# VH-VL binders against Protein NifQ (nifQ): the designs that were tried, part 30

Target 1, 180 residues: Protein NifQ (nifQ), of Rhodobacter capsulatus (Rhodopseudomonas capsulata) (p20629)
Amino acid sequence: MLHFPDPFATGPGPVIPAEALGFILAQGLRECAAGLGPLTARLGLSGADLAALRDRFAPGLELPDLDLPRPEAGPDQQAIETLILWRAGVATPEARWLAAILARRSMETRHLWEDLGLPSRPWLSGMIAHFLPGLAAANARNMRWKKFFYRQICSDAAFSLCLSPSCDDCDERAACFAPD
Key: E = the ipSAE of ESMFold2; O = the ipSAE of OpenDDE; V2 = 0.75 times the mean of E and O plus 0.25 times the DockQ between their complexes.

## First folded at step 16 (VH-VL; framework fv_necitumumab)

Design m4 (from j3 with light chain Y93D; at its last look DockQ between E and O 0.63; V2 from the best seeds 0.00; counts 0 for: pae O 10.9 > 2)
Fold by ESMFold2, look of step 16:
Structure m4 (fold): chain C 180 residues (1-180), chain A 122 residues (1-122), chain B 107 residues (1-107)
Amino acid sequence: as target 1 above (180 residues)
Amino acid sequence: QVQLQESGPGLVKPSQTLSLTCTVSGGSINSRDYYWSWIRQPPGKGLEWIGYIYYSGTTRYNPSLKSRVTMSVDTSKNQFSLKVNSVTAADTAVYYCARETIFGSITPFDYWGQGTLVTVSS
Amino acid sequence: EIVMTQSPATLSLSPGERATLSCRASQSVSDYLAWYQQKPGQAPRLLIYDASNRATGIPARFSGSGSGTDFTLTISSLEPEDFAVYYCQQRSDWPYTFGGGTKAEIK
């Protein structure tokens, strides 16, 4: 049921949350083919987790790098991953995989939905609402997702790995990740 | 090979605080890939999940005990700990520490301590 | 909180017989269900995870099936060491919850 969608395809179909994972895998594969790094590094998961995710959501899809371990992460990525794990509202494997993926792709410079290879922000928000319902509920003001993540990790000492002297620095970082 | 070992007092008086420590050997608790959990079992009864702590210090507690429970992690000693405040006879149980894998090969509790009986009695 | 209900409470069987243990969840847990074995004075031992995957070192006579709300652990031919208490546990929602157990005892 999942396929290799083109994020720029004309006339995208309705948002189908499980198909968002297909877009994400396809984007990771494109980045691997472009020489940007192994799939594990692009998506923030071990090869074992990528294989399990593939088997559940894109069975039969060929993936590279399935023998590689999960890459190391910097402090911002770790903080966002920890936030999403805690806020997810469920304990499912897909919530855990998405915590890693969303944290890793938040380290990129564009809108999170763009860096995930999704057709639009509604695709990202629909996927989060489906797989991470607690996270969706926590973003009640419907902020851009990267801005929301950075605001949360700076405001909650339990999750803070910001390394900034104050929340003022974190707000500037969140604004920096907003689109131009 | 990973091993977990509980330690703490076997007898606690009502209204006092139960304190337990789990020592992990053969692996590091400073890892993004595991939750470190406490589970208890009253004598002759079933299992109750108490909560987990992550390497970062973030925790999740069973709502049934949430107001009375705290957990901590000491990565330098490779230990994590449980405190249960204001105990009553209902807190008499064997207490287990356990590991859950959350990344890599997501599995439920694959390693358990031997368990330690804590009796709450005057 | 998802309530896990196990049946029967007790199975009285002989070695060599087939054991069938049932676990029901109060709402769907997809296939995120585990089975544990516990012998007297010992910690639980993981047998099955994700409804049907045998944990490392678990003999092939143990198998799990089911999805959603209804799950089964089957022991195809009981060995003497299999007489123990068995617990199911869901890992879909917080808090994690266990069933009340099924005791497999010698007839």
Scores: ipSAE 0.799, ipTM 0.893, lowest interface PAE 1.0, mean pLDDT 88
Fold by OpenDDE, look of step 16:
Structure m4 (fold): chain C 180 residues (1-180), chain A 122 residues (1-122), chain B 107 residues (1-107)
Amino acid sequence: as target 1 above (180 residues)
Amino acid sequence: QVQLQESGPGLVKPSQTLSLTCTVSGGSINSRDYYWSWIRQPPGKGLEWIGYIYYSGTTRYNPSLKSRVTMSVDTSKNQFSLKVNSVTAADTAVYYCARETIFGSITPFDYWGQGTLVTVSS
Amino acid sequence: EIVMTQSPATLSLSPGERATLSCRASQSVSDYLAWYQQKPGQAPRLLIYDASNRATGIPARFSGSGSGTDFTLTISSLEPEDFAVYYCQQRSDWPYTFGGGTKAEIK
């Protein structure tokens, strides 16, 4: 049986993609066990996608809810997912999975890396750099990812989430670029 | 079963805009599961990917054509369209629309239209 | 862009023979390689995806192998309907690119 890494362990060195995905799956499973909903709803993936993700990164791992359809997504989640897919710069299945996961987890209340179950923000940034290089490049100023996502979709007239059209004039700038 | 069908004029004059529409049946375009793509094939030559459009309107174009290509999607009609501006003889090709599955059984172009020949000529 | 090179350009064989088609990428595409069959006047048909997975409805005589930069499509025993043009395609990076094709023709 596969062991998930300790979510509180500080990973030395570069981010290992399989470990990052392990953390994410572990977080989802914890939430499932806590009765917060099926794994599909927690991560924003269909059972089929979860199975494929498992087969790629954690073969042999038993996952629940693999027979469930893709969960519904609200407009913000859809916008974020669309943004990520557009910015990704690659067309790999991994990129697509992560786009969905990142979008879904952005709907949670904490920092994105926390809600993903990652040890730190650098883990998230490293994972994004690996699977979604275009997205990583787009965040050249190292903005907090959730804020970055919402900033990017704020330019769309359908969304009124931003207080200012520019970061320099935004009252929440300090929060957006706060240290890890 | 999902089916794709290209439609549009088969003849376009140089410098004009090529316009094609792909009509999808047996499935909905309004899905996050698919990229809806255009691919062309000049007579007797290979295949060139033009770009795709997502159900949300997000697009990605081949850099070789980006400056001249525009795609749109109409979910109400279950259609997506291609425009190529300032056409030349080099744009003469059979144009295909195709579906790429990006979730679930992630696959490349598993469904294609029959293709429509567009000839650029005076 | 990633350049896909197919060889040979033309393959002349008889029914019942084994066909081996090569596709090379200018850089690694991992296993994100697909094979298509195209007959005259028809759209391409997906044969193999992710280097080695047969698409739905594809006969077992078609098989794909390879990873990274070198890929092979094998037709174990050619049927008359298998004489067509075959294309490889990478979806590892944008833009998607196709090989120049291999024409399998009857000897």
Scores: ipSAE 0.000, ipTM 0.562, lowest interface PAE 10.9, mean pLDDT 88
ESMFold2 (binder alone), look of step 16: mean pLDDT 93; pTM 0.950

Design m5 (from j3 with light chain Q27E; at its last look DockQ between E and O 0.62; V2 from the best seeds 0.79)
Fold by OpenDDE, look of step 16:
Structure m5 (fold): chain C 180 residues (1-180), chain A 122 residues (1-122), chain B 107 residues (1-107)
Amino acid sequence: as target 1 above (180 residues)
Amino acid sequence: QVQLQESGPGLVKPSQTLSLTCTVSGGSINSRDYYWSWIRQPPGKGLEWIGYIYYSGTTRYNPSLKSRVTMSVDTSKNQFSLKVNSVTAADTAVYYCARETIFGSITPFDYWGQGTLVTVSS
Amino acid sequence: EIVMTQSPATLSLSPGERATLSCRASESVSDYLAWYQQKPGQAPRLLIYDASNRATGIPARFSGSGSGTDFTLTISSLEPEDFAVYYCQQRSYWPYTFGGGTKAEIK
């Protein structure tokens, strides 16, 4: 019933958090419709969390799979989720939901903002700044978010994604700090 | 139903380390859905949040106590612990462990231990 | 940290009377405010969360209201078992902080 705006019709204006979440939900729903799995698995939230998120940001929106439990998460996803929760700087449910969503969507193959269904990286950064101010502050160098997450957790010996002890010495630096 | 129970010495000497353990039953600590917290209450006074530990071992401490507080978790024993270093009389309090639900039915401290009194005295 | 201020410090009432407790935050905490009841020798018990939601098993005579910085706990008709200390707590910001408490005592 709710109409989600065309992401390409939205200008580079200030990011509206509710709209950002709308894009994310829309992306999840598209993937559900495509048979890729339940919405809970697509966004990394339980049905209860999705319902609460809906009630706050998109009241009246009918969502599927609201009776399903929180989906399983691999070690990378768990690590990223834990990182974001800790870095958030706030304790709001919104922050927690977004942490879970960002962690889950980081498991996809494209840029994080793309896999979230957002119009651009600035949308993602704006959303993070609003709901996860501590995380935004931690990424002071404006690193691409997926790379930033893995950089933050790569110090853990359990992960093999760390290519260099410092960003300055990393041969993939250009990719990590690519333009928006 | 989940239950929490604090345990540890009820008497600690000044400058020593206060050590407490919270044993959880009826539910697993190894869950992404909960923060496991310590809260204290000096006699006749209000409540002070000390900090939490996550199932992964990630912690957050009250800045007022950060330099002296350490928490740990043992998922195999379904326990989490609190250490407070260099205690003084000001650390005399009833210490509670509590569960916070951070996903699903997000709620504040819905389950508490009965509390254990720790007295700092020579 | 967010400072939580409760008033009055002591509330003297009789059974059957209406109790109104106030909690103020130094900054907006949205609706992420909880109320706890504590009886002597017992741990706090969650009464209200998210400003107005009753926790499981809490009688209907307990109600919470408010948002932002000003919150109220109301006991419509005091029962003898309701005489206790009540604490508010914000969970928007780290560190979590509690109010100083309001003692509801029998007149």
Scores: ipSAE 0.860, ipTM 0.939, lowest interface PAE 0.6, mean pLDDT 93
Fold by ESMFold2, look of step 16:
Structure m5 (fold): chain C 180 residues (1-180), chain A 122 residues (1-122), chain B 107 residues (1-107)
Amino acid sequence: as target 1 above (180 residues)
Amino acid sequence: QVQLQESGPGLVKPSQTLSLTCTVSGGSINSRDYYWSWIRQPPGKGLEWIGYIYYSGTTRYNPSLKSRVTMSVDTSKNQFSLKVNSVTAADTAVYYCARETIFGSITPFDYWGQGTLVTVSS
Amino acid sequence: EIVMTQSPATLSLSPGERATLSCRASESVSDYLAWYQQKPGQAPRLLIYDASNRATGIPARFSGSGSGTDFTLTISSLEPEDFAVYYCQQRSYWPYTFGGGTKAEIK
C-alpha cells in the first residue's frame, strides 16, 4: 500500500482505526523480512498480544513469531511505555498495545510516524486521539510526539518516571530524540 | 502458581490510617506485565475498585477515594501496600488485593487474595 | 464513571435449569466486560473476560455474550456449586466499575 502524506492536514484526518494498525503491522513485517528481528522485537509485544491485535484489526493476516514472549526493554522504552499507559485515559487492550508499540518505535531514529509505517503525522495524531484520548488531550500544544514524551517524563521526574537523577539528563535525551 | 495474601490490622479506629500489605508468592511483582490492585467490599454490598500500582511505582486511584489513598510497592519483599487515611465507619469492608494482566494474555483480575475484613470502630 | 446495572437482583432456580443473567453498561464498553462468581466467605473468581472468553479452568456450561452496553452470562445447566453471587465488571474506562450483583439461589 502506498504511503499517503498530507501536507495540508488540519486535524486527525480520516483515520480508520483498523487501517492505522494495519500499517503498523505491515511495517513490522517489512522489518522482519529485512532481517531486523522477530515481529515481537520490532513492535514490543508478545506473540499472544500480536495475535489478539491481529484478530481484532486485521483478521486473517498471517503473522510470524506468535509463540514468542514479550521482549525486554531498555530504560527509555520502559519510561515512555509507563507514561503512555498512565496518560491513555482508557483501560482498553488497544491502548495497552499502542503504549508498547509507541514506546518501542520511539527507540528508532526516524520520525515516529515513519517508523510506525503510517502515511503521515496526522495519521499518527488521529490514531492517538482515537485510541489514547488522554494522551491526545495532554499534547494540546501539538508537539512532536517523541519530544512530548521526553518532556512529560522530565515534568514528572520530581517523583518516579525519569530514570536519570536530574532534569538536565531528561532535557539532553529529549534533544537527542526530539523530532517525530 | 501465583498467590496473594493480605495482612494488616482487622480493627482500626476512626480518623486513623488503615494500612494493608499484599504479599505475592509464585511470581514477581517487578514486571511490566501486571497491575497490582486493591478492591474492597463493604459487608453485604458490592465491589469497589480502589486503584492499582505498577512495578515502577506509578499509581491510579478511584477518584472517589483519591485524596485519602496511597499505594506503594516494595519489589525486594515482593509486596505492595495500601494506606487509607482518616478512616470512618464507611471504610469498613473486606479488602482484597488482586492481579491484572496488562500485557500477554490480557485478562482482568485472575488472582485474588482471600480478603481481610477491616472494621472501623471506636 | 460507567454505571453497571445487573438484573435480576435474585434468580431463584433449581439444579439442572438454565440461568440467564443480564448486565447493562451506561455507555458502550466495547466487549471489555468480565464476569465473576463469588461464594459466601470467598474472594470473587473470574469466569469470563472480554464478554465471551472463559477463564482458565471454567466449565463449558458457563458462557458469555454481548457487546457495547448489553451483556449476558448463561449457565446452561445449573450445578449445586453454581448457586452464588455473580458480578459483571467493565474494563474499558477508569475507574473500573462493577455491577451490583445477581444472586443465584435454590428455588
Scores: ipSAE 0.836, ipTM 0.913, lowest interface PAE 0.8, mean pLDDT 88
ESMFold2 (binder alone), look of step 16: mean pLDDT 93; pTM 0.950

Design m6 (from j3 with heavy chain I102V; at its last look DockQ between E and O 0.67; V2 from the best seeds 0.80)
Fold by OpenDDE, look of step 16:
Structure m6 (fold): chain C 180 residues (1-180), chain A 122 residues (1-122), chain B 107 residues (1-107)
Amino acid sequence: as target 1 above (180 residues)
Amino acid sequence: QVQLQESGPGLVKPSQTLSLTCTVSGGSINSRDYYWSWIRQPPGKGLEWIGYIYYSGTTRYNPSLKSRVTMSVDTSKNQFSLKVNSVTAADTAVYYCARETVFGSITPFDYWGQGTLVTVSS
Amino acid sequence: EIVMTQSPATLSLSPGERATLSCRASQSVSDYLAWYQQKPGQAPRLLIYDASNRATGIPARFSGSGSGTDFTLTISSLEPEDFAVYYCQQRSYWPYTFGGGTKAEIK
């Protein structure tokens, strides 16, 4: 019997990393059940990575698709993943897994925390602060994470996603720094 | 089976640039699953991690060497390279290239080159 | 950077004896600690990763234990080929750092 955390049961207290990952896995599994694709493709991890992640944070949880390889990623996803890995400040497998997950879920259409299945943006920020402290520090102005990722990669000459060279001059600034 | 092999001059003069290349066979460098690292070992001493390069060209260097180190990758040749500028006698060491698996079966340095001795001397 | 301290610096034992090597980290590295064996003129060889997992092809006489800051490599019964230098390495934090090594020598 799969037990998923109740998204409404947890108050605005400190983010528990295992719970955050639980929400993410639950979201992935819901999407799998809806026929949107294998869990590996939904979260951007190989079956081996998912198994290892499970063993660390949700032991005993039955996961599908653990025999599948790491799914392909487009250039934007790869760029975001690489950015996160580089800025993480740590070298742990947890950081790497989360980097892959965040990159993959950034390809979805809603706010990143929504597409991750998290209760709110603070959950996302808290999770990032825990597993990816360097990334958290890099987003000192508390920019929305998806926008932050694209802002970072668009500064690279290989990308043309930025409409302005600076945030201060960007007409979409309000959207990037919108309240939670 | 994956194999790594270091190549480059074994002798470098002080203040010059040390240049080494690692050739990978039996596997592709162009993979999201690996960091390609350089590690050195001065004679009779321990191991020092120099840095890694990712398939995309992203690098991370040891802060102790950051100002003097540059790495590059050539996926077409299945090679990655190390440059150390302004070398001194302290840079005399056996230099190893190694593979780290960072996704999948995450492991530390499971494959190493045989190492190449670089001596800094006038 | 994380400082890795190995002890003893030299371990003199006879074949068949039990070897116990220690590695300490200056701060917690969780279980992301690896052990390497290095013989003269050779590259290091991965023995143990994640503190207790034997790498492929590593004999059962090698075992690792520990978490956080204190780690141990144990060789249950030394074989002649086991006399070498052993290094621990943390991979939790950048930069990766190695211990100073323990030389296992024949008594």
Scores: ipSAE 0.844, ipTM 0.931, lowest interface PAE 0.6, mean pLDDT 92
Fold by ESMFold2, look of step 16:
Structure m6 (fold): chain C 180 residues (1-180), chain A 122 residues (1-122), chain B 107 residues (1-107)
Amino acid sequence: as target 1 above (180 residues)
Amino acid sequence: QVQLQESGPGLVKPSQTLSLTCTVSGGSINSRDYYWSWIRQPPGKGLEWIGYIYYSGTTRYNPSLKSRVTMSVDTSKNQFSLKVNSVTAADTAVYYCARETVFGSITPFDYWGQGTLVTVSS
Amino acid sequence: EIVMTQSPATLSLSPGERATLSCRASQSVSDYLAWYQQKPGQAPRLLIYDASNRATGIPARFSGSGSGTDFTLTISSLEPEDFAVYYCQQRSYWPYTFGGGTKAEIK
């Protein structure tokens, strides 16, 4: 008899918010190995912040590029980062690291959870609920995160932040929501 | 090395607006990496965080003060400012401006101005 | 808001003695706690951040410990310049809050 994988395997298991940071670091490392740029550029953090994040959430993991400064960011990345910093509702270092990471990874083309290297969308929402509780509360209607960010940064002025979360202006309301 | 210097009137009458400016040298306030903060200390007492302003102009104020407080940045002068409306004797304090690192070796207030005493008195 | 309680209010010791200063938070602040030293007529100076990390240029006699709600600043052997007021500050939640201070004075 042959050993077969479970054909109805469930997803990657329960969400453990602290472990989400390990998946994010692993994704950045894969992109470095693929030649897409230094780890600082992939994750939007300085080498000093990456070292501190690693020491807290993935101790002993060897990281490249820890001598590099924080990279510059384009206007959309800056706006999303500022939004998340403000909406987080907490002042912790991990909230700040995640503001930079989420803003940077929102510049990629796939779903945010995929580009973060997370196992599923519930991992993204669980991580946000744990580390960024004000941000989670602001997206109470569970809009897809990139769509939520872009909607929140829109205003009469190109770079003004919208402080009130809303999906009421979404022409494709069904596309705005996903179960966590 | 970054230096911060407070300036403004040392005496303000009750019900008026306290206005202070912090001038930053040795670094730019137009930076994603720092919050620019005001902290005050009544004579002989402890410290109270008033709030911060970010390079983008976004602010966060202590809820105990937020209806009376506004902050602004002037990137052309490398300055940020504090206004406290409707002051009373309870607003008499030494006012400090300070820098906080948001990204890069995240640390709390690493640079402070020398402080300026503002007295609220008739 | 998070109330930070420091004890004792005054600590009377001689140079060369070990000082132990306590700071308690009303809720967990993880280890995101800072200690500042303030001498008369001066701005506060950052000593310790994240409960146990010495800031640049701070002598090794200063050490911090604790997490959650209970934190300690230790000065292993007091120097004359260490007689000052010490404040703790939590950095987990807005608004930032400071303790009421501990004054270290010469016995």
Scores: ipSAE 0.844, ipTM 0.918, lowest interface PAE 0.8, mean pLDDT 88
ESMFold2 (binder alone), look of step 16: mean pLDDT 92; pTM 0.943

## First folded at step 17 (VH-VL; framework fv_necitumumab)

Design q1 (from m2 with heavy chain Y52E; at its last look DockQ between E and O 0.66; V2 from the best seeds 0.00; counts 0 for: pae O 4.7 > 2)
Fold by OpenDDE, look of step 17:
Structure q1 (fold): chain C 180 residues (1-180), chain A 122 residues (1-122), chain B 107 residues (1-107)
Amino acid sequence: as target 1 above (180 residues)
Amino acid sequence: QVQLQESGPGLVKPSQTLSLTCTVSGGSINSRDYYWSWIRQPPGKGLEWIGEIYYSGTTRYNPSLKSRVTMSVDTSKNQFSLKVNSVTAADTAVYYCARETIFGTITPFDYWGQGTLVTVSS
Amino acid sequence: EIVMTQSPATLSLSPGERATLSCRASQSVSDYLAWYQQKPGQAPRLLIYDASNRATGIPARFSGSGSGTDFTLTISSLEPEDFAVYYCQQRSYWPYTFGGGTKAEIK
């Protein structure tokens, strides 16, 4: 079914979409098993979307909570999701699913790639490049993704969610562009 | 049953601004599950996607029209609107508003307004 | 933008006959291809989405196939109400683009 590479392996060659999504699903499932909530809430997708995602990338994989609706999202999550979708440059269902997942997992406390269950940041960047090429291009300076998302939504007139300063005025700029 | 209905002037003079509104009924526009689009069709010709708007107000426009197009959303009225500036005869068309479902049962334009003809003429 | 090319431009058939409509994309759009039916004075109606899924309420005589760049809409047996213009549309890339349409007319 899904091939799960060694999570401790160094940087990916070409990112295999199914493997990347496998890591993400595995992380969600682990959290479900730990009692942290349904898979829908962990990944920010409806049961129907999860089922569709499974059918496309991991056919035959048994997933829980496929009967549940899409969980509610706070304003930050919604803003990030919308930002990702608009930047993506493509309108595929995969892009939309990933946007929802990335937005939801951005609500967690660690680095985004960690909270997604990916082996490294390059895995995340590679996945984004594949499914969300416009987003990848928009982050030309290789800002850490979570910080990049918040920077973007703060600069968007459609979203008045934050009062973040410009990157030049930010005292954490160095951290935002720190090496992996 | 969700319904969409276009409204606005059927006649616009050249160089003026075309303004249309789509009123949604039987469902809320204030939903993250949908994109709301404008699509036009010149008489006897095919369909052209103009742009889309999200309930949050975020927009994406066809590059061919981006410089002249503005969309807005009013969730309180359950409406979204289209403005096309500096119109010419080439903008004469039937204008449709449509809904795209982006989560759950992901589908393209499954609900359309009946369309409204806008003629650009002096 | 992705160019969608439909053929033939006009299809003349009789009720009861099989109709085959083609749609080609300038580059791969995967299976993110939809078909619409439009009758005079009406808005387009969604027939098929994701290349082969019938929309709600669409009769079984309508079927879609294909992936990548080549797609086909088939009407197994034309009913009188099926004579209309049919459009394909890709939603893989922005901007969304439509084909030029195929007019199915009665012979």
Scores: ipSAE 0.022, ipTM 0.648, lowest interface PAE 4.7, mean pLDDT 89
Fold by ESMFold2, look of step 17:
Structure q1 (fold): chain C 180 residues (1-180), chain A 122 residues (1-122), chain B 107 residues (1-107)
Amino acid sequence: as target 1 above (180 residues)
Amino acid sequence: QVQLQESGPGLVKPSQTLSLTCTVSGGSINSRDYYWSWIRQPPGKGLEWIGEIYYSGTTRYNPSLKSRVTMSVDTSKNQFSLKVNSVTAADTAVYYCARETIFGTITPFDYWGQGTLVTVSS
Amino acid sequence: EIVMTQSPATLSLSPGERATLSCRASQSVSDYLAWYQQKPGQAPRLLIYDASNRATGIPARFSGSGSGTDFTLTISSLEPEDFAVYYCQQRSYWPYTFGGGTKAEIK
């Protein structure tokens, strides 16, 4: 008989959920060094917010672009950011920083945890459970996070852009309309 | 610098709807970086947060008032508004509009209107 | 809802004295606590945010400390213009809640 590990298991989540922020900063720095844009544009935060996040979670880390303003965002990014702000369950600065970061990185083409530079999906889910408990509770069926975000903004009258093209343009497009 | 100014009737009869408007100058209400809030203070008492609105029109209300409160935003006029229905004497208060910075340097209410007294009296 | 309890209700002090105002939250709010000053007929003015950060233009005699549930506003040497009501406010959870206030008045 064939006994395989759960094919959706990607290993343990973070022991200390805040360590996920270090991986996220490192990914942004790699992309900045590769010429893909300033750190503010890669992470969706102003230089002032990046400095504050660094001071709390990675004190002493040198960051570029700390004098730049927050970049503008397209409508899908705005909708996801608003969703996360309203579903977070807490009003803390770190929840707000993560709303911006998660929305910005959701515009990339790979799985969200990959585009955040995280080791695995459990690392993403563990970080969200810690900093955004309301969002974690809303994804009770543990869907892929981009799929969850696009389904929520399509179905939520308070936040919705309710346009099929945004679902059509993501890596998880095929699953947007499938049963969970 | 940003300035906020409340406007609306100072006297409202019981069971009617209180309606207030906040006009913002020196900055745009159409911004991802701010929440726009109403806060009230009954005479001789403390402050009560009523709710907040985002530029998109998305709202969050104090659960103690949620069934009676509606907020709206008009970005073309740079204004946001509050309605409180079915008012009683308990709704007599000074009403303030205020700004919260949610990105850029996250701060609580850094700009307030001067406040407007609304008296609920028959 | 998080209840914010301020003490004392009234502080009677003279100019030049040190004022110590207390604020307690019914559960942890981390360090996401603000202090406001309010004079008669005026809107509140932000003094301190995130427990210890002075807002723009606030004199150095104002300082804040604490985390979790217990917070303190200190005015190192009271000036005549500092006699006012002071409110704390938590912003970790909705609804945002304010303390009942501490009135600093001339002895």
Scores: ipSAE 0.805, ipTM 0.898, lowest interface PAE 0.9, mean pLDDT 88
ESMFold2 (binder alone), look of step 17: mean pLDDT 90; pTM 0.907

